# VH-VL binders against q09564r761to987, part 3

Target 1, 227 residues: q09564r761to987
Amino acid sequence: QIGVSGSRGMKNKQCIRQVRVENTFGFIDGGSNSYMSSSICRFMTSYLKENVSMDIRSILLRCHCELGEEGERLGASVMIIRVHEKRLEIASTGTMSAAIARNQKLKMIINGRYEIDDDEYSRIREAHGFVDEENRINGVIGSSRQIGHFSTFPVVLPTHSYRNIQLNEQIEGLIVGNNMIWNMLSIDDLNSTFHNNRSPIVVAKKIQDQLQSYDYGGNSNILVLRR
Key: E = the ipSAE of ESMFold2; O = the ipSAE of OpenDDE; V2 = 0.75 times the mean of E and O plus 0.25 times the DockQ between their complexes.

## First folded at step 1 (VH-VL)

Design m7 (framework fv_masavibart)
Fold by ESMFold2-Fast, scan of step 1:
Structure m7 (fold): chain C 227 residues (1-227), chain A 120 residues (1-120), chain B 110 residues (1-110)
Amino acid sequence: as target 1 above (227 residues)
Amino acid sequence: QVQLVESGGGVVQPGRSLRLSCAASGFTFSSYAMYWVRQAPGKGLEWVAVISYDGSNKYYADSVKGRFTISRDNSKNTLYLQMNSLRTEDTAVYYCARDSYEFGYAFDIWGQGTLVTVSS
Amino acid sequence: QSALTQPASVSGSPGQSITISCTGTSSDVGGYNYVSWYQQHPGKAPKLMIYDVSNRPSGVSNRFSGSKSGNTASLTISGLQSEDEADYYCSSYTSSYTWVFGGGTKLTVL
């Protein structure tokens, strides 16, 4: 069972899209630019419809390559999830994160912010980029790893994380969301919400409600998968 | 115990065909993408091909594209490489390797290899 | 010739540290965090030592570490031991959904 919930915030901050084709789910966060998010979402929907069996890692790279001129200065965080009978595939770039529920506990499996350690900081500086006090790249970009931003290459790279998770009886489900969820709610709070509500739709809605209670007009998109 | 065992190598003349097999055990074969990697005698490693977990997606090195075909039979836990129009430069030990489950785009488990010699 | 550039050989004494470089382009090593390193003893299959630039699989000694700066990835082996004597290969994912290996580096422990 799958539950999805989304919230549209204030004007000019509505930048999150969702797409579903068969057993494949896509999540796109274009930051403050809904045009880029919309363009990528249309491409992903069309591409997935035509290539439903394609490796999800290839789809992320194809999205990057086919953004055209829009990709020069704009970009997006993208997460693709493909659900199989015996396994779960996740490919992600940018600021979206995922946590797996196993043995009554919730553990991060994709951490959406690429960690800016000393090596990554040096790489960015050597490529003539900079990291500000809020860990933004060139003052505006939320992650050093996401699709688009061709003009900043190699400061911002279209590198993605990939996880291939075998589904066993100890795995209870998955929570996927944009950075607002992980910044505002603790793992323990998310775990409590997940296990206190059997319906994944209800879980997703309760997480959305908690976010709205805390942050008036915030943007969020959440996928909850329960076995 | 996780293991991969290659077979089907041998001596063959240029222009002929040969099929390699890789028998997998100790893990859920149908959950993993699989690779073929080769190594010419005294030379380095060269990636040859990859196949997705269900066999629906396949990618090849330019040097073998159009001549080699990767396939799998998940009911038999077996990976195949059909090699057509063989050339002397295809002479190598051919390794079967598993795509990393945890490690992203890495060759985490390797077979022992099978030698293919293409000579006149 | 391989697409990624490694030194043909490197040597060190027991207890010392050595570093092996792997240089590519912005379309492989520089563009992605999917650099892996493999150890191959004579007559044996390769063994994964490092994945995703700097991570170690379970069972690999913490004497092995990986890093990357720009288009160059590096494997560092500290506290050299005789059993470290082997060929070392780097590998990277490329922008065309293909993989490329380095030419290999022979490590001798004198």
Scores: ipSAE 0.000, ipTM 0.441, lowest interface PAE 15.5, mean pLDDT 79

Design m8 (framework fv_masavibart)
Fold by ESMFold2-Fast, scan of step 1:
Structure m8 (fold): chain C 227 residues (1-227), chain A 118 residues (1-118), chain B 110 residues (1-110)
Amino acid sequence: as target 1 above (227 residues)
Amino acid sequence: QVQLVESGGGVVQPGRSLRLSCAASGFTFSSYAMYWVRQAPGKGLEWVAVISYDGSNKYYADSVKGRFTISRDNSKNTLYLQMNSLRTEDTAVYYCAREDYYGSFDYWGQGTLVTVSS
Amino acid sequence: QSALTQPASVSGSPGQSITISCTGTSSDVGGYNYVSWYQQHPGKAPKLMIYDVSNRPSGVSNRFSGSKSGNTASLTISGLQSEDEADYYCSSYTSSYTWVFGGGTKLTVL
């Protein structure tokens, strides 16, 4: 009924990690720091195996707390997806985004990079952080909302987005990816790839191949769920 | 506990047909793309065919295109390879393999030998 | 595509380290980080040893490591043991759901 497929690999260093335990999928993007994504991946995998039914928001928060308890100064983007028979849950913080395929159209349901409006800009400045011309925090952090970053608290907050979606007959699937796919490919191109290919693995690989044709060489991570 | 078991191999004359089967257990078969990979005696591995999770997409190596057909029955957790117009160079052990979404063949069957004689 | 280029054989003594190379082009090994390595003992099915260039599946010894530079991937086996004697194959994703294997390398221990 449902297929799950993902792919990565635009760098020799693994800065994006995937976790799969039962019907729960985790994605961790440590930015330029492969140690951070590897560390969180190991913790999340072990924690999920012992706590398979725990609320995914609680799992995300537990990963944040673990970084603090270990004295880690850096952080990461995290998205956790749990697939149920008739519903889909997503919890996310950081730079990864998700789009739902419904009635032959693809619509964003999670926009990864937290919007830096006037209020958010003022909050960051009052916390003694700064926002650069590319909307990075302190020149390096991809979103003002990520787990970790205890060394600059409260500049970056572990606030998460959460969606609980009923899987009805109109919902055809889901595409999840880091900011690379959403910056380089249009929603119309992604919609065409999704609907012209029934296999979620083929969809994910075609998206990955398209990204590999560009001269940017960044890590990408793609999950396609199809009903 | 993931298991893949191939069957249907044997000795056959050139120009004839064989159907290979692969029985899968221990995982949700209908969620995975499945592959056939072969290995001629004393030679290396060669990819043969792939089928998507629902059977709607199929790809073949150039050496078998037009002669072999990959199919699956998700209700029986079984993968098939229909081999028509067999040639002596098709002689090989045929493996059933599962692809993880990380792009690797994470589980293999034990293989079934197909010998196309003379 | 032609098979990826591996040396036909490599040898080492117990306790030594050896490296097996796997060379392709920018459309396979050089273009993607989907290089995997398989170990095959005589009469047995291949076993996945490395995926995504450098990752180990559960149950694979940390004596096995993988790397990549340009169009060449490498499998390194440290602390050689007699049980490591086998054929080793690399594999790479190429395009649109296709795969290519290396020609294989026979590792002899002693």
Scores: ipSAE 0.005, ipTM 0.426, lowest interface PAE 14.7, mean pLDDT 81

Design m9 (framework fv_masavibart)
Fold by ESMFold2-Fast, scan of step 1:
Structure m9 (fold): chain C 227 residues (1-227), chain A 121 residues (1-121), chain B 110 residues (1-110)
Amino acid sequence: as target 1 above (227 residues)
Amino acid sequence: QVQLVESGGGVVQPGRSLRLSCAASGFTFSSYAMYWVRQAPGKGLEWVAVISYDGSNKYYADSVKGRFTISRDNSKNTLYLQMNSLRTEDTAVYYCARDLYDYGEYAFDIWGQGTLVTVSS
Amino acid sequence: QSALTQPASVSGSPGQSITISCTGTSSDVGGYNYVSWYQQHPGKAPKLMIYDVSNRPSGVSNRFSGSKSGNTASLTISGLQSEDEADYYCSSYTSSYTWVFGGGTKLTVL
């Protein structure tokens, strides 16, 4: 009973990959590097097929460890979602965010901008990194928690956020997307689009249309799951 | 080279069924949304149906809802349109078309040559 | 049959410019930047000429351009040639995730 749809902007189409193995979905954003996203996609697909019962947090960490020399300077954002009969698991690292639709409202459950509070700021500075006004690490990296970036360890860490959500009648689905969606569109506009449309493909397409009205030809990537 | 080849058109009586096929070659079929568009003789283009790259999402024009079913077999690089309860107003050339970008739904980029369906009493 | 309004015919002379309009509502042309234009010669399949309002696919002449203002999209053909004589259709994405075509415009090159 779960529909899934994705939509991508004209840029970065080769750098973004989606994976599906049974009830597990992967969403990979390699930024400006298509080899990074392709490598992670192959490894994740292979690992999921060989280890169908494996913890999704372990799969995400293994994606980090499987990166070869390309992981020294490059990184990726990864989100893995596993659907069960009565629960939903999400593991994520990097700059992708997710909002759950519950009781006719959208609530953020994964925030792709890892919060840089006083403790995190101090950790980064003590590791000889720096944070700019856009919360970018060393002026270029979108999150202090992301896979890859071996040469900047321990400034950037391959840690993940994890949610285990009990499914009930009040949960209608979720929206997953990159930074542009959450920076350009209000949560109220996204909520209206999600609840006014039964189809996940319509939701994804309408969100992309709204983004294009602000920054035509810009980067966007969206995944909608709907019950 | 990218090609789409429709087949299965013909003459049928009202109330009967017909299945159209579209064979795709020259691209990664499983990465693209696919469409059916029709054109009645001497008339304009009418969108009929769309199917997402993985077959999980399908949408239809109001004129065919409940009668037509779009499907695909990614292992065979083939798109289908099952047409049930045919009416004389379904008489048209049926085109299959591929989307412009992988995993997106933007425009009808590559078109087949079309197959004629004639529904006559 | 179609929801978008196009003129039934338009004509021009070789070397001239012509414009074809495509008018819808805020639920299609006005609400989204997914307007495309198709050229159809007699007995042939349609060919994509413009997508996403103003973008040209590879291999389409720069004599063809697209624009949009409010609920009306326009296709402009400059330096008109005899080979441009064809039927032209606009299409738009709609708020119910359907696609709708215009009624078509017959272009005659005099």
Scores: ipSAE 0.000, ipTM 0.432, lowest interface PAE 16.1, mean pLDDT 81

Design n1 (framework fv_necitumumab; at its last look DockQ between E and O 0.59; V2 from the best seeds 0.00; counts 0 for: pae E 10.0 > 2)
Fold by ESMFold2-Fast, scan of step 1:
Structure n1 (fold): chain C 227 residues (1-227), chain A 121 residues (1-121), chain B 107 residues (1-107)
Amino acid sequence: as target 1 above (227 residues)
Amino acid sequence: QVQLQESGPGLVKPSQTLSLTCTVSGGSISSGDYYWSWIRQPPGKGLEWIGYIYYSGSTDYNPSLKSRVTMSVDTSKNQFSLKVNSVTAADTAVYYCARDYWGSYEYFDYWGQGTLVTVSS
Amino acid sequence: EIVMTQSPATLSLSPGERATLSCRASQSVSSYLAWYQQKPGQAPRLLIYDASNRATGIPARFSGSGSGTDFTLTISSLEPEDFAVYYCQQRSNWPLTFGGGTKAEIK
């Protein structure tokens, strides 16, 4: 039995969407545009129902290909997770990160905000893009690897990260969130909150409350999944 | 400080079961941050991961070997073991046990010295 | 399974020279890559984890770089004890896989 809970920041209440079809979970963050996350969510839900066994990387790429005219200037972060008996598959593009909870600890399994090394910086510059002091692309885009942003091609690419990791019976769930959560809260605080509370909705709410206690009222998108 | 030591017969006949034990000292096998793995290396060749075990008994194996491999753990003796069934000459290798850190990062931090197992009649 | 390819297979250099070892993955492994050193008759030793973090006790002359599919291990100035076989390992996807190794030998 798996539970899902989400918490949205005050400024972007509807920017994150959740999808579940059998043991496949989708998490979509449209940034400042709720239309993008809603559109991708509807497509992913119907596509997964029709293609329940399709490779999750292919599903993620189909989300990119099915973006209409809005995809020219808008984009989204997408994370797809498929739970097997002994393995976890995860495919992600954009700025969301994920950690699994096990044996009183959290372990990061996906790090959002693709780090711009010298090779990636050179690639972006050769494509006539630029990277600012906060690692934003063309001053506004949060990741050089994200779906959408067709007009910037080949500056922003729909390249995804993919993991297929081993699971044991002590894995209790996972936390998915945007980079702000991981930057402002320590992994130890997140771990304590997850393991001291059985309800995923209570975990998500307490994480939101902790962010606000640091005098942060910005957009905070978080999902908690428990087994 | 932490040390791992492989033990078991150096010679196994074809079609029989290869059995090895890894003894851990200087650290507890009953630790949530670690899996315990076996890796092998045929003479003159590269490394192949065989599988892991968690101190709870949870295991996972390389698909190439899954049908022939069993691992077990004895927390009271601070040991974990490997069995490979139906061995052939292709199973001749140096077998290493290793501690697999699975905390904030992932890596094999300590390895046993390795034990050569030869499969021959 | 992810195939890890190391190049060159053999690197012939003199002490004091800079060594550059390549490791490529058949698909992205993000930063989930480790480097190990193996001397004849010995077990592998962890050098680098998470692509660029040096393990405890490893000399500063060793450094790792790269992400995604292309990774490099650099030894800034070879010491006699550095002539060994080096293996990369991806930790991103089950099953865990190693590269075929690069042997650093004296010229």
Scores: ipSAE 0.227, ipTM 0.733, lowest interface PAE 5.2, mean pLDDT 85
Fold by OpenDDE, look of step 2:
Structure n1 (fold): chain C 227 residues (1-227), chain A 121 residues (1-121), chain B 107 residues (1-107)
Amino acid sequence: as target 1 above (227 residues)
Amino acid sequence: QVQLQESGPGLVKPSQTLSLTCTVSGGSISSGDYYWSWIRQPPGKGLEWIGYIYYSGSTDYNPSLKSRVTMSVDTSKNQFSLKVNSVTAADTAVYYCARDYWGSYEYFDYWGQGTLVTVSS
Amino acid sequence: EIVMTQSPATLSLSPGERATLSCRASQSVSSYLAWYQQKPGQAPRLLIYDASNRATGIPARFSGSGSGTDFTLTISSLEPEDFAVYYCQQRSNWPLTFGGGTKAEIK
């Protein structure tokens, strides 16, 4: 079962988009640019339809390579999820996060809330980039790991995380969302919401409602998968 | 490279609270990729999982110790801590802090050296 | 909780010999099993995770096999530094539990 919920925020822009092709799900967070998210969404949809069995890591990289001129100055966080009968694959770059529910506990498996460690900081600096006081790359980019931003090369790279999770009866579901969801809501809160509601649609909606209750006026998007 | 180090008193009196701190270096606790755990080993015996804490403060404890155990995390100091209340001689053990990483999810790939805590009058 | 039972309790062998250690779970743990090595005065070191995957930096002479309830750790040719206590651990269900250990000692 699948539940999706999102908010366009005060600016009424859809900067976060979702794709679904068969058992593959895509999340695109274009930050503040709705055209970037739209472009990637369109490409990913078409590409998945024609290449349904392709490695999701390769698909993610293809999204990066297929960016046009807009990719010079714009970028996005992309997460691709493929659900099999006995396993779950996730490839992710940028600020998206994912958590699985297993044995009545929600656990983070992809951390889009990446804290720049010393090594990454050094890499960025060596590439002649900088990190500002708000942890933005070159003062404007949300993550040093994103697709696009060609003009910053090699400051921003499409470095991705990959997960291949074996599913058993203890796996109850999955929650995916953009960084603000995870910044404002604790794993415990999300765990409670997930396990106190059977419908993934209801879970997704309640998470959005919670964000709103914290006066969050930006874009948000969440996917909930439940077995 | 990531390193963990336990610290705290090596001697605790019965009925008192055991308190230990794990200091992490070479990496940040504030990462969603890691869970931070405590494991203990009584002298000459096997290993017992105590519990874990996430950087957000989320915890899970072994049911055998849940009523007496509290963990906390201080991201500013890159530390996490363990408290065990109302200790008895049965709580005498080498206490280890350890990291749980995705590649070894809910396994423990990095360990502290361990610290012996003796409960005695 | 899931009880992990290791056998034998002690294994006496010579350098160069093959070591076979057994771990049995009281119920199925699928492939969610790890092996650790512990030397005197040291913390355990992760050897194998998810039944058959070698951890980073672990020599090829160490291998794991099995699924469900029966698991095996094999050391193809014992080195002097391999004489230690070995523990299995499951993560299939809460709480996480360890076996009682197998001591590999020099004959």
Scores: ipSAE 0.017, ipTM 0.580, lowest interface PAE 8.0, mean pLDDT 91
Fold by ESMFold2, look of step 2:
Structure n1 (fold): chain C 227 residues (1-227), chain A 121 residues (1-121), chain B 107 residues (1-107)
Amino acid sequence: as target 1 above (227 residues)
Amino acid sequence: QVQLQESGPGLVKPSQTLSLTCTVSGGSISSGDYYWSWIRQPPGKGLEWIGYIYYSGSTDYNPSLKSRVTMSVDTSKNQFSLKVNSVTAADTAVYYCARDYWGSYEYFDYWGQGTLVTVSS
Amino acid sequence: EIVMTQSPATLSLSPGERATLSCRASQSVSSYLAWYQQKPGQAPRLLIYDASNRATGIPARFSGSGSGTDFTLTISSLEPEDFAVYYCQQRSNWPLTFGGGTKAEIK
């Protein structure tokens, strides 16, 4: 079961998109660029229809390689999820986070908020980039790991995180969202919402409602998978 | 290479609060896929998981101890801590801190050397 | 809470012999099981994760098998340094629980 909820908030266009082809789900955050997210969405949809069994890590890299001139200056966060009968795969680059619901507890498994640790800081400096006091890369970019940003190479890399999770009876589902959700809501709040509501659609909507109660006006997109 | 080191008093009187700190070096406590656990082992006995903390402050405790334990994290000092209230002689144990990896697979990969805490008058 | 039961409690063997250590869970833990070795005065050391995968640097004489409720750690030919206490741990459910341990000692 899938529940999706999203809002452009006070923005005119939705910069966060989703894709589904069979058992594969894509989650795309273009930041402030709705054309970037739409372009990646169209490419991913078409590519998956022709290559339904292609490795999700390869698909993510292909999304990077197929960006045109827009990819020189702009980038996007991409997460691809493939659901198998007994396991779940996740490949991600950028600022989105994923938490798995297991044993009545929600636990973060991909953290898009903390990509710039001491090792990454050193790597960025060695690549002739800089991190400002607001943790922005070269004063503008919010993640050192995204697709696109070709002109910064090798400062921003499309390198992905990968998870392969064996499903058992205690794994109840997954919550994915852009970084604003995780900035505004605690994992305990999200856990309560997930476990107090059986419907993934209701869970996604209630998370969105909670975010809006903090007067957040930007784009939000929540994907909830439930077994 | 990640290293964990427990610190705290080796002797605690009954009914007082046991306080331990784990200092992480060679890695960041806030680095994503890790939880931080305390485990204890009474002399000559087996291992008991006490609980974990995530760098955000989110915790889960063994139900057998939940009413008496709290954990905290100080990311600026790269440390996490355990408090056990109202201790008795039954709380005498070697206390370990451990890194709790939760990614594609799950395990405790790095352990501190352990610190013996004795509860006696 | 999932109870992990290890048997035997003590295994008295000579160097060169095969050791077989059993771990049983009170309910299915799928493959979410780890094995640790603990020598006197030391912290536990990870041997096996996900029931059968050797941790980095663990000799090939150690192997794990099983799924669901029944798990086995095998040491194909005991070396002197292998005489220690071995613990299984389930990671399927919180609270995380360990078995009571199997002590491998020199006969």
Scores: ipSAE 0.007, ipTM 0.566, lowest interface PAE 10.0, mean pLDDT 83
ESMFold2 (binder alone), look of step 2: mean pLDDT 91; pTM 0.922

Design n11 (framework fv_necitumumab)
Fold by ESMFold2-Fast, scan of step 1:
Structure n11 (fold): chain C 227 residues (1-227), chain A 123 residues (1-123), chain B 107 residues (1-107)
Amino acid sequence: as target 1 above (227 residues)
Amino acid sequence: QVQLQESGPGLVKPSQTLSLTCTVSGGSISSGGYYWSWIRQPPGKGLEWIGYIYYSGSTDYNPSLKSRVTMSVDTSKNQFSLKVNSVTAADTAVYYCARGYRYSSGWYAFDIWGQGTLVTVSS
Amino acid sequence: EIVMTQSPATLSLSPGERATLSCRASQSVSSYLAWYQQKPGQAPRLLIYDASNRATGIPARFSGSGSGTDFTLTISSLEPEDFAVYYCQQYDNWPLTFGGGTKAEIK
């Protein structure tokens, strides 16, 4: 079972898109640019229909490689989830995060922004990029790892994180969200909403309702999977 | 000019791990946007792409070999390496390291190749 | 995976003749196709990228054409050093795949 909910930012532009082809789900955040997310969504949908069994990490990298001129200056966060009977695969770039619901608790399994440790900082500096006080790359880019941003190469790399999780009886589901969800709501609040509501659609809508009660400066997108 | 040179043992016993290293000279492994790759060729046969490593350590492997292959990079030595586990006679091949370059919106083609090193799997 | 099929397997020609080598993809690879030349005992050498662009240092007698599923490498007039094995490679889809090769040999 899957539930989804999203909201336009203050400018009423939907920059977040979702893809579903069979047991594979895509979650795309184009930041402030709706063309970027729409372009990736169209490509991913067509590509998945023709390559249903393709490794999801490869699909994510293909999204980078299929960007045209828009990829020179623009980027996107992409998360791809494939649901199997006894396992769950997640591949991600950019700033989206995922938490697994297990034994009445939520635990982050994909942390959005790629960690800028000493090695990553040195890499960025050697590539003639810089990291600001908010850990933004070149003052504007949210992660050193996401698709697009060809003009900054090799400062921003289209590398992914990957998780392959065995599904056991204790695993109840998954919440995926962009930065707004994780910045504005605590993991305890998300856990309460998840476990107090059986329908993934209801969970996603309640999370969206909670976000609307706060000062609203950007897009939100929530994907909820339940067993 | 950038040059690549493979090194490693030419003979590996069945069930053991094949280990090869590629040394990059004339340029930094950390420079530019390059996908440092391994490609193999059994004697008298065609080419098979094995995998790539980016200087950040990010890797991807051919699905046909993914369960047996690991790559690593050592930027301080300007080297990247390949390990293939549980080798059989089918792994006998000339192994090339190569530099992948992204020419357009597709993946990459290989503009610079090492000379290749023959690895024979035999008892 | 995309399967790349090259034909003929062997091409027997004399110096000065025109060579035409074919590469077919099992599904569209757009124009993301490269051609390589490999001489005995040597590593492959990049000839053509993006189906039709000659790599640096490659003589003008080599040309590539095609898009989608059907691609051709043409050598307008064979020189003695051109007798080699030629491979095509697609880089539109993951994993990267090569054709089986065409051997150009002296008649």
Scores: ipSAE 0.000, ipTM 0.420, lowest interface PAE 19.9, mean pLDDT 81

Design n2 (framework fv_necitumumab)
Fold by ESMFold2-Fast, scan of step 1:
Structure n2 (fold): chain C 227 residues (1-227), chain A 119 residues (1-119), chain B 107 residues (1-107)
Amino acid sequence: as target 1 above (227 residues)
Amino acid sequence: QVQLQESGPGLVKPSQTLSLTCTVSGGSISSGDYYWSWIRQPPGKGLEWIGYIYYSGSTDYNPSLKSRVTMSVDTSKNQFSLKVNSVTAADTAVYYCARESLYDYFDYWGQGTLVTVSS
Amino acid sequence: EIVMTQSPATLSLSPGERATLSCRASQSVSSYLAWYQQKPGQAPRLLIYDASNRATGIPARFSGSGSGTDFTLTISSLEPEDFAVYYCQQRSNWPLTFGGGTKAEIK
């Protein structure tokens, strides 16, 4: 059996939302803005109920198209996960990352900080944007690949990464989280937490507690799927 | 010191919703150091874990019951609750609330309340 | 789900005797196994967690051992208050599951 659990860091400011419709899970991070995560959450929930079998990549792109006027200056990171009996699909854009647990090890399978290599840097520069020392776009945007930010087009693009992973006996689960988790906690610490705790909610809780021990006062969004 | 006490109707009709509340004293649900669980025991049988809730409202349920179970928490009253929908005679059991450590074992239990599903 | 099988179903002993209770998991649970005691009309009480660690206030006559799929609860010398039903519980895989119990009764 597969168990799923998540955790949020700040209960009085919710810029992070989760959606669940049947076997499809949405993970939404509006950064500093709770409106974006709420809007996308409402749209995705309604859309998935009417279109339960639609390709998750198409659903992600539809979320971009439905942002309205707020999408001109605001954006969000979105990850959509669909769980099948023998496979796992992930579509993602933005700053969230995912690691698969396999054979007592965690390996990154989605890296949410789009690596700004020479080609991506050149593309951004040609589009009249700029990249700062922290790989932020125009000094404020966390990823060059993210939904929203219509006013920056074609600097920020709503392109996504997609993985289709065969589930076998060696795959123990998945950790999904926003960039603060991966920047503040080592993969070895996350691996130890995952494999020393059977319960997905305990894993998520312990990761949240570790972030708080580093005096992180921001929102964290953690999804743990365990087989 | 820490005490848990179940409350709710002892008789529920088939197809109705079973509703129970657990009141915690001697400790705070909002501390974040524990999860809060429901476990049941049909007469003469063993223990079955139903689900848990964290003070933030995060829940996880036994897959065998997931479609029928909802838990909620009220930190201001230091209480958490269980609802089981569409009950049948198979849901007749003593229901325990319990404090669950972060390592998934149960260190304090309520005294239990018998719920009989009968017309 | 992991199925926990306890044996024997009933163990008949006299006070002062050693009790050995077995718990077997359908697949490896590493050391992630707890033991509970339940007296008639009472809630269960945690005795042992993570295979061998005694819970707070539990007498030294209770000890746990084992790893993987085979676990044992030992009561070195039974006292009258020890006649109860004992349950094992695994925390290795979701969902949490309990054994069917072993009843320790007076011979």
Scores: ipSAE 0.000, ipTM 0.408, lowest interface PAE 17.0, mean pLDDT 81

